# Ledger of designs, part 3: VH-VL binders against Ubiquinone biosynthesis protein COQ4 homolog, mitochondrial (COQ4)

Target 1, 235 residues: Ubiquinone biosynthesis protein COQ4 homolog, mitochondrial (COQ4), of Homo sapiens (Human) (q9y3a0)
Amino acid sequence: SDGAGPLYSHHLPTSPLQKGLLAAGSAAMALYNPYRHDMVAVLGETTGHRTLKVLRDQMRRDPEGAQILQERPRISTSTLDLGKLQSLPEGSLGREYLRFLDVNRVSPDTRAPTRFVDDEELAYVIQRYREVHDMLHTLLGMPTNILGEIVVKWFEAVQTGLPMCILGAFFGPIRLGAQSLQVLVSELIPWAVQNGRRAPCVLNLYYERRWEQSLRALREELGITAPPMHVQGLA

## First folded at step 1 (VH-VL)

Design f01 (framework fv_ficlatuzumab)
Fold by ESMFold2-Fast, scan of step 1:
Formats: sequence, structure tokens, C-alpha cells
Structure f01 (fold): chain C 235 residues (1-235), chain A 121 residues (1-121), chain B 107 residues (1-107)
Amino acid sequence: as target 1 above (235 residues)
Amino acid sequence: QVQLVQPGAEVKKPGTSVKLSCKASGYSFTSYWMHWVRQAPGQGLEWIGEIDPSDSYTNYNQKFQGRATLTVDKSTSTAYMELSSLRSEDTAVYYCARDLYDFWSGSFDYWGQGTLLTVSS
Amino acid sequence: DIVMTQSPDSLAMSLGERVTLNCKASQSVSSYVSWYQQKPGQSPKLLIYLGSNRASGVPDRFSGSGSATDFTLTISSVQAEDVADYHCQQYYSTPYTFGQGTKLEIK
């Protein structure tokens, strides 16, 4: 009653021991069932503190990233002007993002809220990362099938160093058949790693101010190259 | 105005190779992928392959892998398809077509008028 | 390879009638289907992409619908200029494949 208000909506204060227990439980669940997105979110919040601080510091040092941290833009159904995005030219970032959402039956609102990060700014950084994930599928040309998700996780692991992304990249391939695994190891991981190293930090892109930009021009700006093969339909 | 200009016809003997051209104008040549599609007389459309003019990265239909070679000349905004070891069943109209979407998308918004390739002895 | 099968092979309609052309994929292609109109002696022209989006300059009487394996192209009121072969195409995975085509004629 006398203290400051909550740090942010849905914040749940937790001790270091409680964070360790949540991380262990979330890691077990995520490895067993990666489709449990809520457990994936908890794992990311509880294990990534040092990495989130590094990402925040990278954003603070970048002019566009610093602006993102100041203004705290959100990508959600309530903040997106879907009608405006639908009116944009074919091949623009906004139009292609809508295409990705529609084709894959994905909503910007399906991600779990941030609950277990005690620093408000770091909580925003992890939330921003989650909201940007669908944008990475669009930038990289990857579908939401298992192979495509693993490729995106390799890119994310190289880009962010988040423990969840590293775990997803290394253990995700266990779910693949032999042909997809061969393609992943020989073609797609080298491609994802090279692009992840080459591209600037994806958290430093103010996507909401780039909706009109050609996706091809944006990829060229970021140094992202075409995938070595089509991943759609591969299992 | 976007235009893709192709020669009207080519006649080749079996066992030879042909190099078909497609000259683009009215847009940024390196900003869109180019596809090659053929149509045998009275038959449906068959995709041959695609090329990114910005870096010459290519993908091929496995049926044509090793026989078809896609290239571009940025200075003249021209795409080329070379088809080797020609057979009578290669007789078809060959179209170049611009990709509507970036990179791995396969919808084609503008098409050339097509080159009729006749392979006969 | 994904096989695209169109039906019917041909049909004849009276001016002003609604016509529906069907396209079936041998496996799910999500919404990655385009429709093309090809008039005799001409190259194909894009009508519909991503299942239901009308290409620039295409009359609003043309509409596309469907998802997964079953797709339709509808012409709400057929005109004389609509005489053509219509091709569906999947671009969900390579190689991109086309149906055999449906020939539309006016009675």
C-alpha cells in the first residue's frame, strides 16, 4: 500500500531460487513439448537475465534501438492497423507480414505476457523479442513447420544468445526426420548462422516505422540472403 | 510500363543447346526474381526454375537440373535460359515471368510473350 | 511433387451467368495458390494470388476462395472477354506446379 506501484502489468515478483525452479521446470516442458508456448516464454524470462542486459545495452547504443526503448512500441492486434497494412503495395514489409499471419493462421496476440522479470526495461526487451519472432519468419522466408522454426531458432540463437533460442536450435532437430535433418545440417544451419552473424541486431529495427519499405530492400539493408532451398512442405 | 520482351521463335536440332533471352524494362531489374515456365502445344504450364538477378542465386525444378542454366546480365536487364541436350519433347513455348513476391514466393505478376522453341531433325 | 487437378476440363456458359472453376491439391498448400487467365495465342495473366487476393487491374467479378487442398475461382457474371483457359498453381513448395487448365467458352 505504501510502496511504489507494480513495475508493469502482470508482473509477479520472484526470488532467485524461485526463478531457478521456474527455469528448470520450463526447460523440461519446452524440451518435451515445444508447442507449449507459455512454458517457452517462462524459460526465456528466467534464464536470460545476463543476455537481456547485453541486448538492452546494444539497443541503448543504437540510435533506432534507443528510440524503441524510449517509446516501447508493441506489435499486437490492438496496435496494428490491419486495414492500412492490407492497402500497402505487394512486397512491402507490412503486406508480407500480414500474408505470413494469414497463411499460417497466427495471431500477434497469442504470445504469453511477461511475468517473471523484475526489471521493467528488461521485461520490455524480452516482450519485444517475442513480438519480433513472427517478423523474423517474414524476413528469413521461413514457414512455421518444424524445420522452418528450427532454422529461425538458429538465427535467433546467433543473434541474441538467449538460452531458450540456443536450446531450441540444438534440441529441436531431434523432432526431424532423416531427410529434413540432412538438409538442416548441410544447408540451412550454415545459412542461418551466416545471416545471423551478418545482420545487425533485429531488436534495433523499428518495424512499425518500416511497414511501407520493400521487404527486398530491407533484406538487402540487413544483409539477409535468399534461403538455399524452399522449406515449405518439408517435414 | 513493365515489359518482358522475348524472341518469337527458335528452331534447333536434337542434341544441340539453345539460349533464350528475356529483356526486362519498366522496373528495377534486380528487385524481383525471374522465373522460366514452359508450355508444350495443347498442354499445361511447367515451371523450370528461378533466379535472383541481384546475386544470380538459382533454384531449379529437378526435372531440368543439369540441363537448364539460368543467368542474368544486369547491364542490359536481360535474363537467359540455356537448355542443353534438346529432344523433340522440349518443343514448347518458353516464358519468362516476374515474381510478384520477394525471394521464395512463386506467384508471377508479369509474363513475357513467350518464345516458341521447335526441336526437329 | 504436389499435383494440382482442375475441374471441369471445359465448360460453356451463357453471358451473365456465374461460373465456378475448381482446383484440388494432392496435399495441403495452405493459401499459396494463384490463378491465371490465358487467352488463345497469349501469355498467362495473373488474376488471383495467395488464394483470394485479386491482382492489380483485375475486374471485381473475379474472386478466389479456398484453403488447404480445395480452391475455387468464381466469375460472378461471365463476359465475352472471359473466354480463355484458366490455370491454378501452387507455390507452397518447389517445384511450383500447375493444374491442367479449364477451358471456358461462351454458348
Scores: ipSAE 0.005, ipTM 0.429, lowest interface PAE 14.2, mean pLDDT 82

Design f02 (framework fv_ficlatuzumab)
Fold by ESMFold2-Fast, scan of step 1:
Structure f02 (fold): chain C 235 residues (1-235), chain A 122 residues (1-122), chain B 107 residues (1-107)
Amino acid sequence: as target 1 above (235 residues)
Amino acid sequence: QVQLVQPGAEVKKPGTSVKLSCKASGYSFTSYWMHWVRQAPGQGLEWIGEIDPSDSYTNYAQKFQGRATLTVDKSTSTAYMELSSLRSEDTAVYYCARESLWFGELYGMDVWGQGTLLTVSS
Amino acid sequence: DIVMTQSPDSLAMSLGERVTLNCKASQSVSSYLAWYQQKPGQSPKLLIYLGSNRASGVPDRFSGSGSATDFTLTISSVQAEDVADYHCQQYYSTPYTFGQGTKLEIK
């Protein structure tokens, strides 16, 4: 494991964590006192179109990301060739994605409906993010239980800066029992933050062209390390 | 050439603790999780817990939580299982076994030590 | 915890006979099931992983099938060296659990 020493916590990205804490603090202040216009303004700056534009611009600068924006691939039951993915070697991205869906009993189509976004390209970016969420579970080796979902939200918060991900990361843990909370804080959050900081933007991966790639090789390419523990069954 | 070497036997009195060793060789020690499994005479296999040698993160079966402690020494590629408050019911062969990370290839436990027979008697 | 139940507890077969061993999980384990062979006085050896994949060095007379809750290990032509206890194990969720084992003997 990379950077699991005693000094590891001092190497956590302070800038993304500070931004996450500021957004969470602004949300808490807005809930506590909705007439604090300064906090509402800060929360507004961290939500919506600004973050989506940053993500879109990251994709435009990346050759693979630019191709995704041009071609607008979709990950859904109607676009996936499940038979082809099932025939792929064990450990390939496509085979492991199917295993994730089967083990966790989720469908690519169970995500929340896409809301209107004024710009067509930005609408695609948020749609792509939602569709990629299951890929992140596969890349990070996380189940869809509460603990696994919170770990993925920490990774997503660091990667995207989306307010939904930040709020999920910071407030999701209140739903955990003491043992899971201890593991989350001491092991899983540091791991998720480090990987989120280290990995390139996951929206720049053309997953539909990498189904045959070894998941291990893809993780190496992305700088994503193995989880510190099996999270399945920990609530 | 991949091997997990364990001592053959240990005899302990009830109420004491034991620390069993498992020496790995022939592979990257930190790349595979290590499991501990026991087998009482004439009985089936019982999973005790697992450890990631890369960061010493552990998971235990609830029955062994608080009694078993899994550790590793990276410099010697050795895994350890300490079991405290021994009872006669802890008499069993204790195995260490290697497994691929859940994140990697899923092989189950592909390499096993020869086992240490722990006898707990007064 | 997921409970694994094997059947039969023991059986005796003639050389060359086809033998079938069963393993049932108390809840779905998808394909995360392994089979182990344990000869008298020896440690377990991995035979099958992910329900149906043969481990390295395992003879092709051994095959695994099944998914969800019902799994089968088949030996197409039993050899004298196959005398052993056979254990199934789920690794779908922790704690990992094993069946009680099936003892195979030759008549």
Scores: ipSAE 0.000, ipTM 0.408, lowest interface PAE 13.7, mean pLDDT 79

Design f03 (framework fv_ficlatuzumab)
Fold by ESMFold2-Fast, scan of step 1:
Structure f03 (fold): chain C 235 residues (1-235), chain A 121 residues (1-121), chain B 107 residues (1-107)
Amino acid sequence: as target 1 above (235 residues)
Amino acid sequence: QVQLVQPGAEVKKPGTSVKLSCKASGYSFTSYWMHWVRQAPGQGLEWIGEIDPSDSYTNYAQKFQGRATLTVDKSTSTAYMELSSLRSEDTAVYYCARDSYDILTGYFDYWGQGTLLTVSS
Amino acid sequence: DIVMTQSPDSLAMSLGERVTLNCKASQSVSSYLAWYQQKPGQSPKLLIYLGSNRASGVPDRFSGSGSATDFTLTISSVQAEDVADYHCQQYYSTPYTFGQGTKLEIK
């Protein structure tokens, strides 16, 4: 009471990002133990449960997100008509997604199994996040090299608060050369954070119903700006 | 010092409902999930459900879905469990328990002392 | 649901003896296993989490081991204050489930 009055607007409560960093410190030690790989996976999956529930609730309140949760579309080799995407106009989401896959030699089938999410809807949310990751590379104009992946992780960390995105954002830069690290810190992180704050939740975007939409028009709709520099080819 | 304070006992008639309280102190109430667990006389522990006090998001064991309702009052740092359509089989000690970290882990570091609910005519 | 089975149901030991309590899961729970001590008339207290990590304030005579489906709680030298029911709990998936408990008594 006296002197213990609330300073609510000045209080800096522990954010999901800060909680992720505290968990990440513990997880880093497991990387040096070859027989405890499952502990790193556990920290990633268990610490994500609260965030997944928040993301699921955000999707339920969004008209497009609610449709996604109801219909549960999948993005995989078995569900994509790659020939149809190739026939779409230059600059459309579908054509540019296909170009991204081809240029970066990526398959849409990269997905780790979900083990600690027994709620089917929450399991779908994490699966959806994993499947749309390549769409984020396309939306943000980022390649799959280390620098591009880190930039996408910063965007995802701001957007979702998922622990693995936070870990990738904060610890990924350790693997960069001096030139890429300088560019990341001075230009790309501020850009990724601004876009992540400005854009609506990317899990609410029904990509499968927007294949024909111009990528430029979609970026404008989401408030995503062009990258401040070319990231391809940087170490 | 973390404390979870629960009433000692409640007696209810079959077919009625009960709302049990759990008053938290000594930590940031909205930062940790709260769980509810019961123990019938001479039996093991049974998980009822969990609630995130920051947004009132809940999950329940299927056996209790539709009968148990978990709520919180952030202004008083109190968690509640309401159990409806009481039967004699609901006679048990009901515990509230705090999740071990501010991100959901599923094991519990602090427990209330428990409320003995007796359901009899 | 994952079924947790503890053995033995009850055990009587002499002071200073080594005590071993077992917990078996119906399917793999990796290392997501906690042990709780419940003394007569009291609420459970956390002893061990993630299979083998001792909780804060727990005496070093308590240790946990095991993984996947088979777990063990060991008390290296039983003391009078260790009289309690011991419960194992998996937190690999919801619903979280507990074993039936093992009652430890002193002869």
Scores: ipSAE 0.000, ipTM 0.422, lowest interface PAE 16.6, mean pLDDT 79

Design f04 (framework fv_ficlatuzumab)
Fold by ESMFold2-Fast, scan of step 1:
Structure f04 (fold): chain C 235 residues (1-235), chain A 119 residues (1-119), chain B 107 residues (1-107)
Amino acid sequence: as target 1 above (235 residues)
Amino acid sequence: QVQLVQPGAEVKKPGTSVKLSCKASGYSFTSYWMHWVRQAPGQGLEWIGEIDPSDSYTNYAQKFQGRATLTVDKSTSTAYMELSSLRSEDTAVYYCARLGGDYLYFDYWGQGTLLTVSS
Amino acid sequence: DIVMTQSPDSLAMSLGERVTLNCKASQSVSSYLAWYQQKPGQSPKLLIYLGSNRASGVPDRFSGSGSATDFTLTISSVQAEDVADYHCQQYYSTPYTFGQGTKLEIK
């Protein structure tokens, strides 16, 4: 029942029935507009609870993942030293992440906060996933255009099994033109699925301790291969 | 102070079921997973299963799937393990154990309940 | 399931002697291996976690080493209070599994 205080910042306590209603509403909205980050976030929080436990358990069993769960680092404008990242060698994870943000005109703060997960650790896991999403664009070499987002969602669906990622992967393609859809189905989905299966859980990567690592070396460590084509000009 | 309190002993006849309790105190009951482990006389430890008290999500060792049922009562901070179709081979000490603060190991154990299955 | 095998099954040591207990996993468990001490009539007590990290309050004579499939627990100078069964446990994957235990006695 009604207990003392919020479990974490932005937490909104909800009953199982309220969660079911939020999930149904968010699923309907996500199907009509898969690129609405707010609706995708709510869907993820309300439908992914058991999948989040699996992801949390995978993190517990990895040395870096366990440390991430204990220390709970955040990726946001307030926690990032943008000047330090800018000073890192070209080709490092930190410099390439910063370049991704600049080229795509996105901020570390663009995703919705976690609000509808009643377990503080699971709330951190889904928030970590959201904050890592931009790192996945950097790791996979994908822009934030429609095609690039769908490719990343296929990778995320394979990696996490989160219902919101599965929905984004399967229903996102409905918004693509014929040329982009052909490329997605014949080249990019097989590539994204193969990389998602090969790579270890991306939530186990302590990105904040790897800013100086070469992106090329990190991709090799994770088993991620170069994209079969440049997606920047396709949509 | 964290405590997991279990009854000392239970005696049951073959073919019946038993429901063992584990009363937690000294911490937020729903914040930590509860596991169940048994030990037959003179034998090693055997993992039965786990439960997340926050939503009653459970996992079981395959040997106990269908025979063991883990539940919790949040209002009393009590975890339960029900074991059905009891056999003499189920005679063992049954422990509840909390999965610890950095989520990797059993940091607190109950004192165990000796279950004796005999006619 | 991952099978954990401990050796020896039992041993008797003199006070102050160095003791080494072994634990082998049927497949790699990385560093996700814990050691528990169980004194007669008591529940298990955590000694070592993540293969080599000593739990809070555990005397420094206890140490763990190893990785992947082969692990050891060492007691540098055995004391009378160390009479117990010692169990290794993998928590790399579900179901969690334990070794059969090693009984330590004093001569």
Scores: ipSAE 0.000, ipTM 0.429, lowest interface PAE 15.3, mean pLDDT 81

Design f05 (framework fv_ficlatuzumab)
Fold by ESMFold2-Fast, scan of step 1:
Structure f05 (fold): chain C 235 residues (1-235), chain A 120 residues (1-120), chain B 107 residues (1-107)
Amino acid sequence: as target 1 above (235 residues)
Amino acid sequence: QVQLVQPGAEVKKPGTSVKLSCKASGYSFTSYWMHWVRQAPGQGLEWIGEIDPSDSYTNYAQKFQGRATLTVDKSTSTAYMELSSLRSEDTAVYYCARHEIAVAGLFDYWGQGTLLTVSS
Amino acid sequence: DIVMTQSPDSLAMSLGERVTLNCKASQSVSSYLAWYQQKPGQSPKLLIYLGSNRASGVPDRFSGSGSATDFTLTISSVQAEDVADYHCQQYYSTPYTFGQGTKLEIK
């Protein structure tokens, strides 16, 4: 916003859209009541529950998404055959997912159970979204450092419209150093927004039945372009 | 000033249906879910169901599935609960209550309640 | 369904005494537990949410504690206006369920 950015050196160019998003994020933050941690902001017309219904309806219209809703597959240490994934060809979704877990030292287990959704099917949708978050890191080629998480949140905000993804996208950048913030605003946000707009709903992908698929071919199928730069070393 | 206004009382015969109203004011009607909770005389609270006023999406407790029907009228900011096949055991105070969209099942404002008496 | 059990069913206290009300869930509800106060002839009023957070306008003498399956509502110094039924409610999962209530009276 007005007091942010490297104004005099390398004067980072910002589009009207980038300015609008930062201003909207600042306005949303101004509406936050720190004594009501369960209620963080008013975000236009998109609410978590309404957004989940839209996502659920999108899944129902897709043959693969409808199958996911029917079968309710889970991604966790108890459901994954790590030995099988390790045997897959280099560059396959399953092999690259394992590489992501190893490099970033993360577990495929979910954090907390879903509690804010009172419909069982919608609760599965948000749980599925949380479980496939690591797959989005793999699809987008993003590490779990602060910069990488913010890029994924921008993609997720555009893809899902979930309020917490929008808040994470808008306010996450506040924690970045100058170099990472410059790269985020000039290169990575435009890239994440473009891919989020063009890709079909990532919840419609039956990841458990695509472990053998080439990550490159999967990206091409989804309309996702490779990252414009190697983020791992920059954040 | 958030208000949920309900009629004071309603008397019905066994086997009939009743449609109870809850008129909301002082907030954006479509921004908060509306719940229905009943309390039999001297007993605890029992959740009946919920409705999203923005699109009329509903969920019900299994005990009330098929007997309760929740609806809304956006133009009058009014929520309704219809209960069919009334029995004497349905005699209770029926409350409407709202919750914030982001926090399901936490009831921050309650109506004053409608006493439904089911008797011959 | 998650069954909520409150104890005691009723108790009578003298003004100024410390009051402790208990609520037990049949399975973990994490911190998704609320307490409601219901005075005679009135609708329930939210007192405590997320196990320990006091709702707006609720006096400091009310406090909540606990997590998972065991929760407690404490009134540090009971006053005449505190005579009411107190209900605990889990909102961890549907259907939302309440305890049977604890009736607080003055001796």
Scores: ipSAE 0.000, ipTM 0.414, lowest interface PAE 17.4, mean pLDDT 78

Design f06 (framework fv_ficlatuzumab)
Fold by ESMFold2-Fast, scan of step 1:
Structure f06 (fold): chain C 235 residues (1-235), chain A 120 residues (1-120), chain B 107 residues (1-107)
Amino acid sequence: as target 1 above (235 residues)
Amino acid sequence: QVQLVQPGAEVKKPGTSVKLSCKASGYSFTSYWMHWVRQAPGQGLEWIGEIDPSDSYTNYAQKFQGRATLTVDKSTSTAYMELSSLRSEDTAVYYCARDLRFLEWSFDYWGQGTLLTVSS
Amino acid sequence: DIVMTQSPDSLAMSLGERVTLNCKASQSVSSYLAWYQQKPGQSPKLLIYLGSNRASGVPDRFSGSGSATDFTLTISSVQAEDVADYHCQQYYSTPYTFGQGTKLEIK
């Protein structure tokens, strides 16, 4: 629908932000060259370790985050009471999380195991991040399509500083069509960055104790605003 | 049963203000956004604005910015739209409608509408 | 503002006929389009959301299709109770905007 004209190639205007994205994405592509896969893994472990330590230290300084580190709750099919979540009021975090999983045919158990983190507590922190990723789709109202996933990655990159989130945020847009790329750069990235900076660390939220809380009230508490273009009302 | 109850009619003079009500029942009032839409006689629907009852955050169509004010009273589960500086062209049926913003992009329940007549 | 244009303005059909109502957006609204049915003297009722999803309780003879700028509402076999004005609405961006409506009558 976006002006692939019959008489000329359609070009969307490029902003400084878009140029930054493309430059970073080019660097990311070089780092993900198959011939240098092992080097990328080594670099990722070193930078990831430092970032995880920062995140862990942030959690320790927060009352709720400290409790999460102490109790180490898990979000998985074996720990979730799906029947209880289904019985919660419409619009609650638990009910909407369940709807998100059902609509997108996603399981809480699909997360890849941690293999490169040798510190037990830091391994929990990265695992917690992975387990709450689906909650972030629910909190931000983003679908699991490529555009929605990139928006969530920008939020996560701002929130965590994890190298993989940064690479996903900058690398992912290169694979988008022209209209989605324009919308991402002009509307969605500014929105995701603003929410990421405004919201407290999402790892400090004890989701398992907030299943009954209104999702709308939780968004208000976290300072998360509605998407600027009503991209998707995915729970 | 979800219900949005509005008064049947209001008559106002040009230059005055009106405050229309919409009383919600049968659901969690703060879990749904409330929209206001008007329809002049024989015309299409025109969106005025929206409010999140949980925190009173509002958005307005630019045409109504500064003239329409949306508010809620959580204790009575009632939404209000105040429209100032009334003119004859504001004669229309005014509807409230609810929306579950991030789960279903739809105005799934509507009030029966209040007919506002602006005449001297 | 995104301008929504419906066609035709009015339509008279025989019982059991297939009817198609059109809705055009002045710019892409992706799939964020809803259809409403409004009977005389009544409030609008949601029929279709996200372009093609039927609302709760809506008969399966109603279907929506289209994306971007061009959308259609189809009634596969018109019934007497389908006499109403039909409105399309984009909710891709604020301000949300509606078409002028199509009036469906039975002959």
Scores: ipSAE 0.005, ipTM 0.420, lowest interface PAE 13.6, mean pLDDT 79

Design f07 (framework fv_ficlatuzumab)
Fold by ESMFold2-Fast, scan of step 1:
Parts: C-alpha cells; structure tokens; sequence
Structure f07 (fold): chain C 235 residues (1-235), chain A 121 residues (1-121), chain B 107 residues (1-107)
C-alpha cells in the first residue's frame, strides 16, 4: 500500500526473497495438511510464475481462452445463477456441477483469494485455475475425499505443470491407506495421466457458456473417459 | 504486434488543460496496466501514474495528484491523460507505456512514441 | 519516495571496452529494478528487468547485477550502436522512480 497501487482487490506485493520464504513455509504446511487450502494457494502463487505465463500464453493462442482472459468470468456464489442452473436438464454441466457442490458440501467461495502474484493477468489465471478445480471434479467424476483430490491433482499436474500440483500429486499419496494407495497407483494415476495428456487445456473452456451442454458430450469433446471405478466409498 | 500510438505534439497556454491520447493495439487492452511517464527536454524520466483498464483503478505520483486524471475507453482501446492547471514546467515529452508488474516479468515493456507538450503563452 | 542515483552522469568509451554503469537506491528495492536504453530521438526500450534478466532481443553483451540498493549494468564490449542514455528504474513501490540517466558516448 505504501508503494505500487493494488493490482487487484487482495494483492499483497512481495519480493522474490519473500516469495521464496512463503513457498518453503507453505510447502511444509501443505504436505502436513493438504486440506489447508490457504497454504496450498500460497505455494501455488509463490512457485508458479513461469508456469502461469506459459498457461496464460496458451490461453491467448486459443480463441475461447483469449475470450476468457478478456472478459475474466468468475465462478462464485455472487456470479452463479443457482436458480437457472437448477432448472437445467439432468446430466447437463450446470446441473452436475450443482450436484457435485451439494453432495460434497463445497462452496464456490471456499477458495483462498489470490494474494502473492504481482501480475494482474497471471493473478486471474491462478484464480481461474482455483475456481475451475471444482469443475474438474465434475468432469472427472471424482469426489473431494483424499483419494479423489489426489487423482484430480495428477490430472492438474499433467495439464498445467504447476509446481504445487506436481507436489500435491507426488506427496499426497503418503496420506492414503494401503487399499486406496494400491488402487491409486494401479488404476487411477494411469487413467488421470492419460486423460490429462489427451484433453485440451481445461483453462480454455468457457464453462459459464456451457452450462446447458450435456456432461457426456463435453467429456467426449475433451477426450475424457469415464473413471475405471467409483472412488466414492473407498478408504 | 504490440503498438501504442500517440499524437506528435500539443501546444497549450498556462492555466489551461490538455488531454493526451494513447491508442493500444495488438494485445488484450484490459489485461495490462497503462502508465504515463514524462521527460522534460534533456532531463530524466518521471512517472506520473498508472491505470488498470479493466476497472479504471488509478494510482498517481503525489506531485500529480489533483492535477492529472487517467482514464480509458475500452471500446477503442485508448488511454487518456488529462493534465490541468498547466505551467511552463509541464513542457515535456509524455509517454504512455504498458506493463505487467510481476516478480519475473516485464515492466514498461512497450512504449508509445511520445507526445511533445509545449506550455507557453 | 525512493530516490535513484546513477553514476557516472556521462561516459565516453572506446569500441570494444567494458562499460560499467551504476544505480543506487535510497532504500532496498529488492530485485525490482529495470534498465532502459534510450537512443537519440527515440522512446526508452527495456533492456533488463528484475535486476539481471535480459529482455527479448537484447544482445548478450548486456548484463545486469546487484540487489537491494546497489545495481550495475555492464556492457562487455561496447559497440557503436550502444550510444544512448541509460536509465534505471525501481518498481518495488509506487511512485516508480528513475535515476537521472547516464549518457554513453564513443570516443
């Protein structure tokens, strides 16, 4: 506040040394408790600048992605028309997204705000990634239990290359019981990696303009296959 | 190709106001902050202020607060700087420059060619 | 305001010589320092950002170093096309401030 004007509403300016310290501290906390979304967010912001630029450039080269960067749509309780989404056909992206929120008791507003990215467009890209994360659970058919989150992290790591996603994918499995770990390694990681490589960049999808699209048709368009098993109820 | 196009020159009387333009092309106008910097003949560069075209949020150097007003027209991708109560000391080349302020990125990576403002009676 | 001081004010070098330009901040700017080259009659052009990173298209002979309050721009073998004014700028905090500039000439 004493220096550069706010780049966006929650921006906190930090030096490269401060970012290094925040990255080290948040990485330790994220490994201890992956459900600390605030620490995971700080790690993503402080370690991902070069990768965020690559993602931003990929979005700029895509017609739909470029439109997203221009218009900067947000997925939050204030921007969602819940009544409209509830009126959509069963099986549409919008209805399945609402079902995901209800079943897993997740709010679109649960995500920590972006604080430590010093570029306004890159700050939007990381915020968009965070808001899209719930949509990825819907696209991949994954619950928010530990196993489901790790599967989504493997997909995200392959898709984005963000250091935080790579760390979450690699170290997250340490938190799993033996049965879930076996299933993860033998079935779910290969599936997540295959889909992550096949699918176009998920940040290029204008979700807010596809609420009425069948989730099945969207998966086919993106090359995403059905999960090899139901993850809900696994230890 | 990123371009920032400014008029060549303006002549104004002391006590009047001037509104300088900077037309952007070749990039997403609302994704980058626009800055205004001036340079008096034979002197160094002086930062005036910045504007976020996405929401028109502005920040100014203290000496220009109350005198400079930064605005944008998103429909034409044009940034404007209005400077009021002109003095002879305001005679300078006025540049617009694009930036994204980040820990590994560019600051003022593209500049307009500048507008020479002459304030004389 | 953070005051930026450049030294020397002007410098005349022979072709092929190593050139060193200095920039000092009145308080720490971490690594948030940029160098600009301004050739006669032209707009400034970004040379170096974040203290030491060369901008796209900038020849390898240009390098930046330093952190906190003391920064240096080095041209390892000066060429005729390097005749210009060189400006340092901190972007650690607003207001962004520039040094007074160093004029580089060839003997």
Amino acid sequence: as target 1 above (235 residues)
Amino acid sequence: QVQLVQPGAEVKKPGTSVKLSCKASGYSFTSYWMHWVRQAPGQGLEWIGEIDPSDSYTNYAQKFQGRATLTVDKSTSTAYMELSSLRSEDTAVYYCARSYYDSSGYLFDYWGQGTLLTVSS
Amino acid sequence: DIVMTQSPDSLAMSLGERVTLNCKASQSVSSYLAWYQQKPGQSPKLLIYLGSNRASGVPDRFSGSGSATDFTLTISSVQAEDVADYHCQQYYSTPYTFGQGTKLEIK
Scores: ipSAE 0.000, ipTM 0.383, lowest interface PAE 21.8, mean pLDDT 81

